# VHH binders against q9y6x5: the designs that were tried, part 15

Target 1, 379 residues: q9y6x5
Amino acid sequence: LPPKLLLVSFDGFRADYLKNYEFPHLQNFIKEGVLVEHVKNVFITKTFPNHYSIVTGLYEESHGIVANSMYDAVTKKHFSDSNDKDPFWWNEAVPIWVTNQLQENRSSAAAMWPGTDVPIHDTISSYFMNYNSSVSFEERLNNITMWLNNSNPPVTFATLYWEEPDASGHKYGPEDKENMSRVLKKIDDLIGDLVQRLKMLGLWENLNVIITSDHGMTQCSQDRLINLDSCIDHSYYTLIDLSPVAAILPKINRTEVYNKLKNCSPHMNVYLKEDIPNRFYYQHNDRIQPIILVADEGWTIVLNESSQKLGDHGYDNSLPSMHPFLAAHGPAFHKGYKHSTINIVDIYPMMCHILGLKPHPNNGTFGHTKCLLVDQWCI

## First folded at step 1 (VHH)

Design b27 (framework vhh_5j56_2)
Fold by OpenDDE, second read of step 2:
Structure b27 (fold): chain B 379 residues (1-379), chain A 125 residues (1-125)
Amino acid sequence: as target 1 above (379 residues)
Amino acid sequence: QVQLVESGGGLVQPGGSLRLSCVASGFTFSGSDYYAIGWFRQAPGKEREGLSSISGSSGGSTSYSDSVKGRFTISRDNAKNTVYLQMNSLKPEDTAVYYCAAYGRDLTYSKWDYWGQGTQVTVSS
């Protein structure tokens, strides 16, 4: 039988939630499979960029989704959560579902994963759901599992996306034990539902399942604000993306804008595009604006308004609070194995291997995930 | 004190068989601390080569390098805290010092720890 893989993302699932909260269903899933405790995601640590990195194996500068909000100076186009359907933004890379879809006797399915409702390189999954946050997890799960079970050509790769615990993390902050316990309990229950349904349909033993996330969440506070209006007049620049990594498009001389911002706060680093640290792999793309502001962990960049978020993400990708986890189960994976860390871009070559796909050039290292796989020598 | 001790090496003719043993002490490889025990070999002037591994999990997942697939078999005895490597159809090129090692669960990327002293295997006419 051709290998099948289901990739599941719970948005904003911070890695250390596994240590601080109870997850009976997820722990059982892990017990019968593998766990990577920390996944180092890509900078910036935002939803669209990291989800696309998972399925392309590329840094943001390479796949071109460099933020949740983007601006292209040449075409004058804008990208946002509410305006993400233009293939222009996605076509700088080839996601794995497209690669899979183009193979003979294979098809892809998707439920709400970023980019899956957009034709990329003139290819869209044979089965997909348009993004709609109002659609329940159950409905998404039902569709995905139906497609995995009954499709012709068979669905061999599927994605499933859920917005929690990110939304709640923003609302309550990750340190709110009471509210986050409730939220994370629901997430664990959803994982239980996933496993139960797969077992019920007879898919559990033969389906490879990866459960992961795109980023973590850090605690924010009204006491940790960086007000840009105190440093520079808003007429001097256009804000393309805001907090905790602000993308600045100067309306006046870049140097002048830079000089006004560079000492704005001791809790914010200001970079000219050419001076962005190499470790971020966030420079080689025209969609990256001339100046970026990077707030310290837990600090929020604001204009002349207060932040309503008690949690946020997008910070330095070296911060543990920004790191998600990866768990996996299925024929391709060992049982009862835990690993400390991988890079998020490493997931792509692993998935390609599992599916027997030739990977496109990518930034991942297959060697980093070999120990997770039963058919590989772990050395 | 964590220790791995190999035994069972020796001189054998081509086509012959040997069974190596790796006894673990100071830990249980079926426990939470270690994921797997593996066999390696190093011939003179060559790099150390991984041969086979077995998981400490209940599933007992095994792996083999292409060089030994079909000839070598790894197994374990939990009661004895011992891993075995049954080597059949031995060839002169199998001549090497054979080592066992443990793979921890919390190691970054691929890393083996707690190496044994090794046992010499010589395949010669």
Scores: ipSAE 0.018, ipTM 0.419, lowest interface PAE 7.0, mean pLDDT 93
Fold by ESMFold2-Fast, scan of step 1:
Structure b27 (fold): chain B 379 residues (1-379), chain A 125 residues (1-125)
Amino acid sequence: as target 1 above (379 residues)
Amino acid sequence: QVQLVESGGGLVQPGGSLRLSCVASGFTFSGSDYYAIGWFRQAPGKEREGLSSISGSSGGSTSYSDSVKGRFTISRDNAKNTVYLQMNSLKPEDTAVYYCAAYGRDLTYSKWDYWGQGTQVTVSS
């Protein structure tokens, strides 16, 4: 029987939540599986970029989803919302569900994972749901389990995406213990539902399950705003993305725009594209704008207005507050093993190994995840 | 002394309906001792298959196998400590012994524990 893998993402699940809140169902999952305490995500620490890095093993500059809002200077196309279905944006990489379908004549199934409702290199997930935030976790799980049991060729790779705790993290901030406790308890109950349902349907014993996230969350405040309108007039630039990483397309000379921005706030760094720190791996793509502003942790860039967000992400990927975790269980994984840190790009080659797929060239290192796997050793 | 007792089986013609009952003794479905209750069946010479489950400790989320989805409905009555399986549009291939099972609170490698003796369902002309 071919190996099977279910990849689950809870958007915005900060790694430190595991230490500050109780997760009885998730802890039972981890007890007989593996836990990676921190996953170092890619820069920018945003939803679309990091979800695509998980399934391609590539930095954002390589896979082309460089932000949640983008502009391509060559084609003059804009990407500004989660309903954009133009394959142009996604075609700079080959995600694992495409590889799964093309290499082994296997099926893939998807419940809402970013990119899975778009034909990429003329290939779409065999079974998928068009993105709709109103669809319950239970309905997404019902479809995934149905497709795992009733497919020819067999579904060997399945994805499931859930918008929490990100939505509540933005609304309440990660320091609101009362509200975050309720949200995280609900997520733990959903994990309990997932496990019991897989066991009920006879899927659990032969299924590898990964539970992870794309980024964390940090506390924001009305006392930590950077008013871009105080720095530069609207007539000098086109704004492609705002906060906490602003993407600036100059309408005048680039150096003149840079000079107007560079000393405006002590709480943001201003970079010409070629001066963006190499450690970000965020330079070599036409969708990265000529000037990038990077706000300090917890600071929000605004246009002469207040921000309603009490929490945010997108900040420097070296910040622990931006890191998610990874937990996994199944025949491929050791039992009761805890690992400190991996890079988010390392998940892709690990998943390819589990599924017996040849990975496309990628930025991950299989050696970083080998201690998690029963057919490998920490030697 | 925890037991599940199945009832409601019998002989029906194709296209008919039956309602199975699963009564618990020694524990309550409204308590937190069990996470979920489910229905399974086994036909002669075939492996046991899961059909449906209902969560015990939270809001009553339900699931169904593809073979019965749209035809069978699981429900619970906590006051009677009973879980039901409503079976509609029965087919000859539904002929099997039907079991209810409880899923314990230890979710890591916990099995569906079969505490009932089963109830025979025969769908034939």
Scores: ipSAE 0.000, ipTM 0.418, lowest interface PAE 12.6, mean pLDDT 88

Design b28 (framework vhh_5j56_2)
Fold by ESMFold2-Fast, scan of step 1:
Structure b28 (fold): chain B 379 residues (1-379), chain A 127 residues (1-127)
Amino acid sequence: as target 1 above (379 residues)
Amino acid sequence: QVQLVESGGGLVQPGGSLRLSCVASGFTLDYSSYYAIGWFRQAPGKEREGLSSISSTYGGSTSYSDSVKGRFTISRDNAKNTVYLQMNSLKPEDTAVYYCAARGLYTSWRPDEYDYWGQGTQVTVSS
C-alpha cells in the first residue's frame, strides 16, 4: 500500500506553549512519535507565507506568497481575502498536493489549508473544502477521514488547518495565562479527538500524522505603538501592508520617502528593498515593495489609531517567540525521539520522502530531518 | 549533465542593441522539466547581479531588475531549448560579462542559489 500522510496545522501555536501549559493528548502523541522543539519559519512570519512554505519548501521570495496582503507592481493586482483564490498569486510554486497528484496516480484531500481551494498549474486538490472559518474542526476532520478511507485513486496526502490558537493569541495576547490556558486545553482536546477518530476508523497504525504550525505569537501593548502618520503624510505613499512589517509603495521619489521614515522610531528598521538583510531571504520578488518597515518584537505600526491586538506575529524569524513546533507519529517516524530545531522549509522534502515523491527544487535540506525517520541512518 | 552555453555578446555603441542566447542541454525548457533560467552580469570589481528571469512552469512570470526594466526583454523558445535576452538602449554601465544560470522551478535574484552556470559572454558598450 502506498504511504499516507496527514498534515495538521494549528495556526499561531508558539513552540514554548508546550513548556508552559498542559497538553496530555499531545504528550501521548509525542511519546510514541517525534518532537521538533522549534521550527524556524520564513520571513515574514505570517499565516499565508509560512503555510505555503511548508508545502513547497521555498522561501517567500521564491514561492510568491510574500505577505497576507500583497500588491504586484507589474500586473497591478491586489491580494486580499476576496480574491486570494486567483491562481496568479499561487502559480510561482508547485505545492506538494499538486506533485502528489501529478507524479503518482494518487489523490489529495484538504480541509482549509491555504491554497488548496485554488487551481495551481491547472491542478486543484482532488477533494477540498472552500475556505470558511465558520466550519467546525469536527466537520473538517469528518471530511478528511472520510476521504482517507473511501477514495479511488487513494488519498495519500491530506491537510487539515485550524485557525486557533492564532485568533485567541491576537485577542488576548500570549501572556494572558487564564484565557490562553482555556484555548490551548481546547486545542489539546481536538488533538485527542483526532487521534481517537483515526483509531476508531482503523487508520491510526498505518497513517503518518504531522502536527505543526506556521508561526508563534508575541505580546503587544497600547504602550508600544509606532504611528506612521507622525513620520510621513499619506499622500506620499500607498500602504500595501501595515504591521508589524509595513510594505510601502512610494508615490514620490523613493529616497524622499525613505528619508522621512528612516529616523521616525527607534523601534523599527527601515529598509530599501535592496538593503533588506540577506538572512531574511526576502528581496527577490516583484510583490516585495520598494520600502519595508520592520517593527521590533511587540511593537505595532499604526495610522492615527489604537491597536486592539494584544498579540501579533510577522516579526523577525530569528525570534523564538515566532517559532512553532513540529510533532509527528506514524510508521515513517521514530518513537520517543526529540530534535531541537529544523527550518520550516525542511518539512517539504521530508514529506516528499515519506510519500515517495521526487521533490521539486526547494530551499529545504533533507539531512536536517532524516534523524526523525526510521528508514534513515542518523549516526 | 546540465549545460548552458551563452552567445551573442560583443561590442556595441551606446544606444545600440544586442540579443543574447542561452542554449540549454541535459534538460528541456518545456513544462515537464520545471526549470527557471536567470540572466546575471558581473562588471570588473563588482558583485554578480541578477537582471531578469523566466520560469519553465505553466503561467510563470518574467521579472526584471529596476536597472534594466523597459530596456531588456527575456523570452524562451522551448522548441530550440533556448532562452533569449533582448537588450535595447544599451548604456556604458551595461558593460559586463553576462551569464545565464539555471535552477529548479523557481526564480531567484541571488547568484548563490543557482545550480548551473554558463561560461559567460562579454558585452562591451563604448564609443
Scores: ipSAE 0.000, ipTM 0.151, lowest interface PAE 17.6, mean pLDDT 88

Design b29 (framework vhh_5j56_2)
Fold by ESMFold2-Fast, scan of step 1:
Order: C-alpha cells, then sequence, then structure tokens
Structure b29 (fold): chain B 379 residues (1-379), chain A 128 residues (1-128)
C-alpha cells in the first residue's frame, strides 16, 4: 500500500497557546508522535500566503499568493475574495496535491484548504469541497475520511482546514484568557473527535497525520491605531491591502507618495518595493505593490476610524507571536520526539518524502525535518 | 542505463582514514536531477545498514546514521558525476562491504529496499 498523509490546519493557532492552556487530546496525539514547538512562517503572516507556502514550499514572492488582497500590475486583475476561482492567482506554483495526482496513479482529497477548489495547471483535487465557512468541522471530517477509505485510485494526500482559533483570536484577542480557553478547549475536543473517527474507521495505524497552522495572533488595542488619512489624501493612491501590511499603488509620483508616508507614524515602517528587507523574501513579484507599510506588532492601520479587532496577524515573521506549531503522528514519524524550530517552507519537502513524490524546486530544506522521521538520520 | 561503480576500499589500521568514491553514469548529479545517492554497508551475517545519503532536492541535504555521525562525511562533485564518502577515525566495527545506491525520488532514505540501483560493493577492512 502507498503511504497516506492527512494535513490538518487550525487557522491562527499561536505556538505559545500550547504552554498557556491545557490540550489533553493534542497531548495524547503528541505523546505517540512528534512536536515542533515553533514554525517560522513566511511574510506576510496571513492565511492565504502561508497555507499556499505549506503545500508548495515556496516564499510568497515565488508562489504568487502575496496577500489575502492582491492587485497584479501587469494584467490589472484584483483578488480579494476567498471565492475567487481564477487559476491565474495560483498558477505560479505547483501545490503538492497536483504533484500527487500527476506523478503517481493517486488521488487527492480536500476539505476547504485554500486553493483546493481551483484548477491549478489544469488539475483540481480529485475530491474537494467548495469553500464555505458555514460547513461544520464534522462534515469536513466525514467527507475526508469517506474519501480516504472509498477511492480508486486511492487517496494518498488529504487536507482539512478549520477557521478557528483565528476568528475568535480576532474577536477577543489572544490575551482574553476566559474566552480563548473556551475556544481552545473546543479545538482540542475536535482533535479528539478526529483521532477517534480515524481509529473507528481503521485508518489510524496506517495514516500519517500532520496538525499545524499558518500563523499566530497578537493583541491589538484602540490605543494602538495608525490613521492613514492623517498621512496622505485618498486621491494620491489606490489602497490594495490595509492592515497590518498596507499595499499602496501610487496615482501620482511614487517618491511624492513615499515622502508623505515615511515619517507619518513611529509605529510603522515604510518601504519602497526595492528597499523591502531581504529577510522577508517579499520583493520579486508583480503583485507586490510599489510601496509597502508594515505596522509594528499590535498596531492597526485604519482610515479615520476605530478598529473592532482585538487580535490580528500579518506582522513581521520574526515575531514569536506570529509563529504556529506542528504536531504529527503516524508510521513515518518518531514517537515522543520534540523539535524546537523549522521553517514553514520545510513542510513541503518533508511531505513529498513521506508520499514518495519528487518535489518541485522549493525554498525548504529537507534536513531541517529529518529528526522527525523514522527512516532518516538527524543532521 | 543507470550504473554505479565504487572504488577506494582496502585495508586500514584502526584510527585511519579512507575515501570511497561512487561514479555514476546514465544520470547527472545536481539539484535538478532525479537521483539521490546513499551509502550502505554489510558485514558477514548482518543486515545491510544505511550510513549516509546526499539528496538532489532543491535545498540539497545530507544525512548520517548515529554510528558514523561526526566520523564520516558525504559530498558530491557534480563535474565528475561522483559522490564521495570520507571515512575518518575508522574502527574494527566499520569492517564491511560498502555499497553506493541510487534512488529516483530527489531525496535520500535509510531504507535499502527503496533504492533502485546498486553498485557492486567495495571491501573495507579495519585491522592491525
Amino acid sequence: as target 1 above (379 residues)
Amino acid sequence: QVQLVESGGGLVQPGGSLRLSCVASGFTLDYSSYYAIGWFRQAPGKEREGLSSISSTYGGSTSYSDSVKGRFTISRDNAKNTVYLQMNSLKPEDTAVYYCAAESRYFGTSKPYEYDYWGQGTQVTVSS
């Protein structure tokens, strides 16, 4: 039998939640598997970019999903909706489910993972659900397990995406211990349900399962606002994305727009595209705008208004608050092993190894994940 | 046609060094190639043991078994289409037939049965 892998994402699961709250079901999962305590994600630390980096092993400038809201200067196309089905946005990379279907006589299954309801290089996941936030975790799990057990060619790669704790992190902020403890307990119960379902269906012993996330969450406040309208008039630019990374398309001379912005607030950095720090790997793509504003952790960029968000993400990827974790269990993984840190782009070549696939060129380093795997030696 | 030829084996005293070479033909060794190379050994009456691998993944990576980590170093010379295993601080327990092997998956593995092509092997004897 070919190896099987289920990749699960709980959106916005900050790594240090594991230290501040109890997760009995996740702890049982880790006891017989592996834990990576911190995953350094890609910049910007947003949902669509990081989910696509997990399955391609590429920085955002290379895979082309550079934000949740984008403008392509060459084609004049706009992207701002999770229901956008235009393959144009996703075709700059080859995600693992496409590779899985094209290299081997195998199927892929997807429950809501970003990009899986879009044909990419004329290939769509063999089984998928169109994105709909109203569909329960239980329904997503029912479909994915049905497809894992009842497919020909066999489903060898499956994905499952869930919007929490991101939605609650935005609403309450990560420092709201009372509300976050309730939300995180519910997520731990869902992990328990997932394991129980896989055991009941006879999948647990032969299936590799990865539980991870795309980013963390930081506390925001009405005391930490940057009013962009105080810096520059709307007539000077088109706003492509707002907060905490603002993407500015100038309508007048770029230098004039830059000069109006560069000293407006001590709590944001203003970059001309060519001056964006190399460590971000966020420069070489037509969807990255001529001027980028990067707010300091916990600061929100607004347009002459208050923000209702008590938590946010998108900030500098060096910030521990932006980091998720990775836990895994299955025949490919050691039991009871803890690892400190990997890069989010390292997940892709590891998954390709587990599935026996030839990875497309990528920014990950397989050596960083070797210690997790029973068939490898550590570096 | 893929072919692997090992050389560099021989008799060496404990604490000595040897460099094994594995010359590949029928494919190229670079990060765009299909092949990863592993080094294995087998002593009489024992199972074939993985020692080290070098992958063709975009990032490139090397790996080592615990028994040889810090003593053995794997490297490649793409211009010569050759993979080397530098063996230092050799012990009598390192006595075995050493094999290089190729797999067509871009990445290395510790599992002998996952390798598609094998060399003939070269004898290494560590004795006083």
Scores: ipSAE 0.000, ipTM 0.143, lowest interface PAE 19.0, mean pLDDT 88

Design b3 (framework vhh_5j56_2)
Fold by ESMFold2-Fast, scan of step 1:
Structure b3 (fold): chain B 379 residues (1-379), chain A 128 residues (1-128)
Amino acid sequence: as target 1 above (379 residues)
Amino acid sequence: QVQLVESGGGLVQPGGSLRLSCVASGFTLDYSSYYAIGWFRQAPGKEREGLSSISSTYGGSTSYSDSVKGRFTISRDNAKNTVYLQMNSLKPEDTAVYYCAAKPGRYFTGSLDEYDYWGQGTQVTVSS
């Protein structure tokens, strides 16, 4: 019987939440599984880029989802997050569900994971739900478990995405203990529901389950704004993405725009594309604009108005506030093992190993995750 | 060593069609290859512009510039290690030397300085 894997993402689940709030259901999950305390995500630390990195094992410059808002300089196409169904944006990589479906007698199932409602290389997840934020976690879970138990060819890879705690992190900020406690308690209850459902259906002992996230969250403030209009007129550039990483397409000479921006604020770094730090792996793609602005942690770039966001992400991926965690349970994983750190691109080759799939070339290092796995020499 | 050789150029009347071929050597055109291949053109006295690309990923994702979208189609034949550019509804403005180019990596870019390998070019002339 082929091995099975369910990959679950709670959007914007900052690793430090595990230290500051109680998660009885998640702690029970971890007690008989594994915990990676920090996952170093890819730059920029945003939803679509990092969700696609998890399932491809690639940096954003390589898989092509370089932001939640993009412009392709060669084709002149614009991408907006959430409703863009054009396969063009997703076709620079092969996500794991596509590989899973094309390697012999296997199906994939998806509840809302970014990209799963789009045909990628003419292949869409065997079972999927069109993205709709109004669909409950319960309905997503009911569909996923139905497909895991009742499909031929068998569903061996399934994904489940949930928008919290990201939405509340933006609205209230991660330092709002009262509101964040309420949201995180609800998430822990959903994890309890997930485990109970899998046990009730006889899936729990034979299913590998990964619970992870794409990024963290940091506190923002009306006292930490960078007004871009105070140092450059919008007639000099087209704005492709705003905050906290601004993507600037010059309407005049690039060097002239750069010189107007480079001293705009002490709380923002301004890079010509070629000068973007190598450690970001954020340079080699036409969807990365000629100039990027990177705000310091907790600072928001605005255009002559206030920001209502009390929390945000997208910042430097070396910041612990941007890091999610990874927890896993199942026959492939050790019991009661804690690991300090992996890279988010390492999740893909680990998942390929668990499923017996030949991975596409990727930026992950299998050795970083082998200590989590019972069939590897580490413990 | 990576080498690219273009062929299939020539003289056509407006509204005509041509198929350009780019034969690659030194690497294979499958998903194990870490090269992206694109088509560029340059008219006399004008800058070289990107037109279309095909990636080395499993499905061979394609892209097109607005000036040629709907008229030009890029494809590949992995068994022949060849990339094609099918050009339909040709206009006098399409007159240029056409180049295929390869860069390390799986993605296309219109930035000329990122392409390490260039073909010799093939002339396309669209006139009466």
Scores: ipSAE 0.000, ipTM 0.161, lowest interface PAE 18.1, mean pLDDT 87

Design b30 (framework vhh_5j56_2)
Fold by ESMFold2-Fast, scan of step 1:
Structure b30 (fold): chain B 379 residues (1-379), chain A 127 residues (1-127)
Amino acid sequence: as target 1 above (379 residues)
Amino acid sequence: QVQLVESGGGLVQPGGSLRLSCVASGFTLDYSSYYAIGWFRQAPGKEREGLSSISSTYGGSTSYSDSVKGRFTISRDNAKNTVYLQMNSLKPEDTAVYYCAAGYSKLWGRTSEYDYWGQGTQVTVSS
């Protein structure tokens, strides 16, 4: 029987939440499994880019989902929102569910993971739900567990995505301990429900489960705004993405736009595309615009308006506030092991190993995750 | 202050039509090529569902959820700073509070990607 893996994401689950709040169900999961305390995600630290990096093992410049809002200068197409089902945006990489289905004649199942409701290289997840935020966690879990138990060929890779604590992180900010404690307790209860459901169905002992997230969250403020309109007239450029990483497409000479922006705010770095720091791995893609603005942690770029968000993400991926964690349990994983840090791109080759799949070329390093796995020798 | 105000809700019979309006204040729809305006609904005991969005980017590209494609049409009037949702062939299952939302992000369908929300307008489809 092939090994099985369920990959679960709680959007916006900052790693430091584990130290500041009580998670009895998650702690019981970790006690009999593994914990990676920090996962260094990819830049930009946004939902769509990082979710696609988890399942491809690629930096954003390589997989092509470079932001939640994108423009492709070569084809002149725009990615206007998450309902855009054009495979063009997703076809620069091969996600693990496609690899899983094309090798070994296995099935994949998906409850709302970004990209799973789009045919990628003419392959869509065998079982999937079209993205709809109104669908409960319980309904997503019911479908996933049904597909894991009642499919032929067998479902060996399944994904489950949940929008919290990201929504509440934006609304309240991570420093609102009273509101965040209620939200995080609800998340922990959902983890308890997940484990109980898997035990009840006889899946728990033989299923590998990874619980992770795409990014963290940092506190924002009305006192930390960068008004782009005070620096440059909107007639000089087209805005592709705004905050905290602004993607600028010049309508006039690129150097003139750059010169108007470069000293705009002490709380924002302005880069010509070729000058974007190499450590971001955010340069070599037609969807990365000629000028990129990167706000300092906790600063919001606006167009002569206020922002109602008290928390945000998208900032420099070296910031601990932007990091999620990874916890895992199952026959592939050690019990009671804690690891300090991995890169988010390392998750893909680890998952391929667990499933017995040959990974596509990727930016991850299998050696970084070896110590988590029972079938690997780690010194 | 940024505000969104919905109007046009009410009671309608199955098969009927309604046009919802969302008036924006504190920003202008034609100025911000980045702003996405979305329509969401929430029925009692259910989570908020994304229905449709329109952006100012590249001429106001539109999107629709499968449940409303072919029945609902989103449009904008920049001179009136207003976004409309024309709802045709209404069904009892369309009964919900309808919300207008504006965001800097284009990841519509996820409430966390929208910065500004209206207070909602009730739509009831009943005979």
Scores: ipSAE 0.030, ipTM 0.555, lowest interface PAE 7.6, mean pLDDT 88
Fold by OpenDDE, second read of step 2:
Structure b30 (fold): chain B 379 residues (1-379), chain A 127 residues (1-127)
Amino acid sequence: as target 1 above (379 residues)
Amino acid sequence: QVQLVESGGGLVQPGGSLRLSCVASGFTLDYSSYYAIGWFRQAPGKEREGLSSISSTYGGSTSYSDSVKGRFTISRDNAKNTVYLQMNSLKPEDTAVYYCAAGYSKLWGRTSEYDYWGQGTQVTVSS
């Protein structure tokens, strides 16, 4: 029988939550599987870009989802979480569910993973749910597991997405131990429900399951604000994306806008597009705006507005606070193995290997995940 | 044999509403199938266009063309093996023969993606 893989994302699950909070169900999951303690995600460390990187193995400049909010100057199209269904934005890459779906005697399923309710390269998963934040985890789980268990052609790849602990991280901040403990307990309970459901259906032993996240969360404060209005008149530019990485579309001469912003704050780096550091792999796409502002960790870029967020993400992808984790269980994975770090783009070639799919060109390194897999040599 | 039968069409004034029904026979609109059910329309002298689709999911994944978004709603009753298209705020431009289609679809809204078609029902929006 062809291998099956379920990819689960809990949005905004910071890696060190595992060290600072209790996760009985997740720990049990890990005990019987593998853990990557830190996953270096892609810059910018936002939801849509990183989720698409997981399933494409590509940096943001390559797969074209470069932010949660985007603007294309040629077509004058806008992308946002409320406007994400135009294939135009997604078609610069081929996500793994499409690759899988196009194989003989295979199908894909998706529960609200970014991009899964959009026909990409004229292909959409045989089973999917339109994104709706009001839909319970249980309903999502029930659909996914039903499809995994009772489909023809069989569902061999499935995705499951949940919005927590990201939403709560934004609201309370990651350092709020009281509130975050409550939130994270619920997440652990959901993991328990997932495992129980799989066991009840007889899927647990044969299904490969990856539990991961797209990014972490850093603590923000009203004392750490960068007010752009203090540096430049808002009439001189259009803000395409704001904080903590602002995308600036100048309405006047780019150089002039740059000069007004470059010394705006000691806690913000300002880059012309061509000067964006290479390590970000965030330059070679037309959807990246002419100027980007990158706030330091924990700093918030504002427009004369008070930020209500006590936590945020999107910062430098080298920051540990931005890093998620990866746990996995199933016949493809070792039991009781812990690994220190991988890159988020490494997940794609690993998943392709597990599923027996030929990967599209990607930025991942299969060698980084060999130690997680029972059929590979780990040196 | 798979058969789709549309009903509910007729004459309505601008701003009015109609509810179309598509009864499927020969296959079941259950949650274990890949089937999508779609509504299409064809006006005289125009190409057939996709309006809406619903997939076989517990939640019923739906899609809409820009031309009908916000005005039309697709739904299903599995017990009756029927798909509905609630059409509100109808306009003269909505005058067409409306078709129900079913089949395996990797891209909703494309006629080539559907295997079975109903005979169509006439909708006329006129004052």
Scores: ipSAE 0.000, ipTM 0.262, lowest interface PAE 14.8, mean pLDDT 93

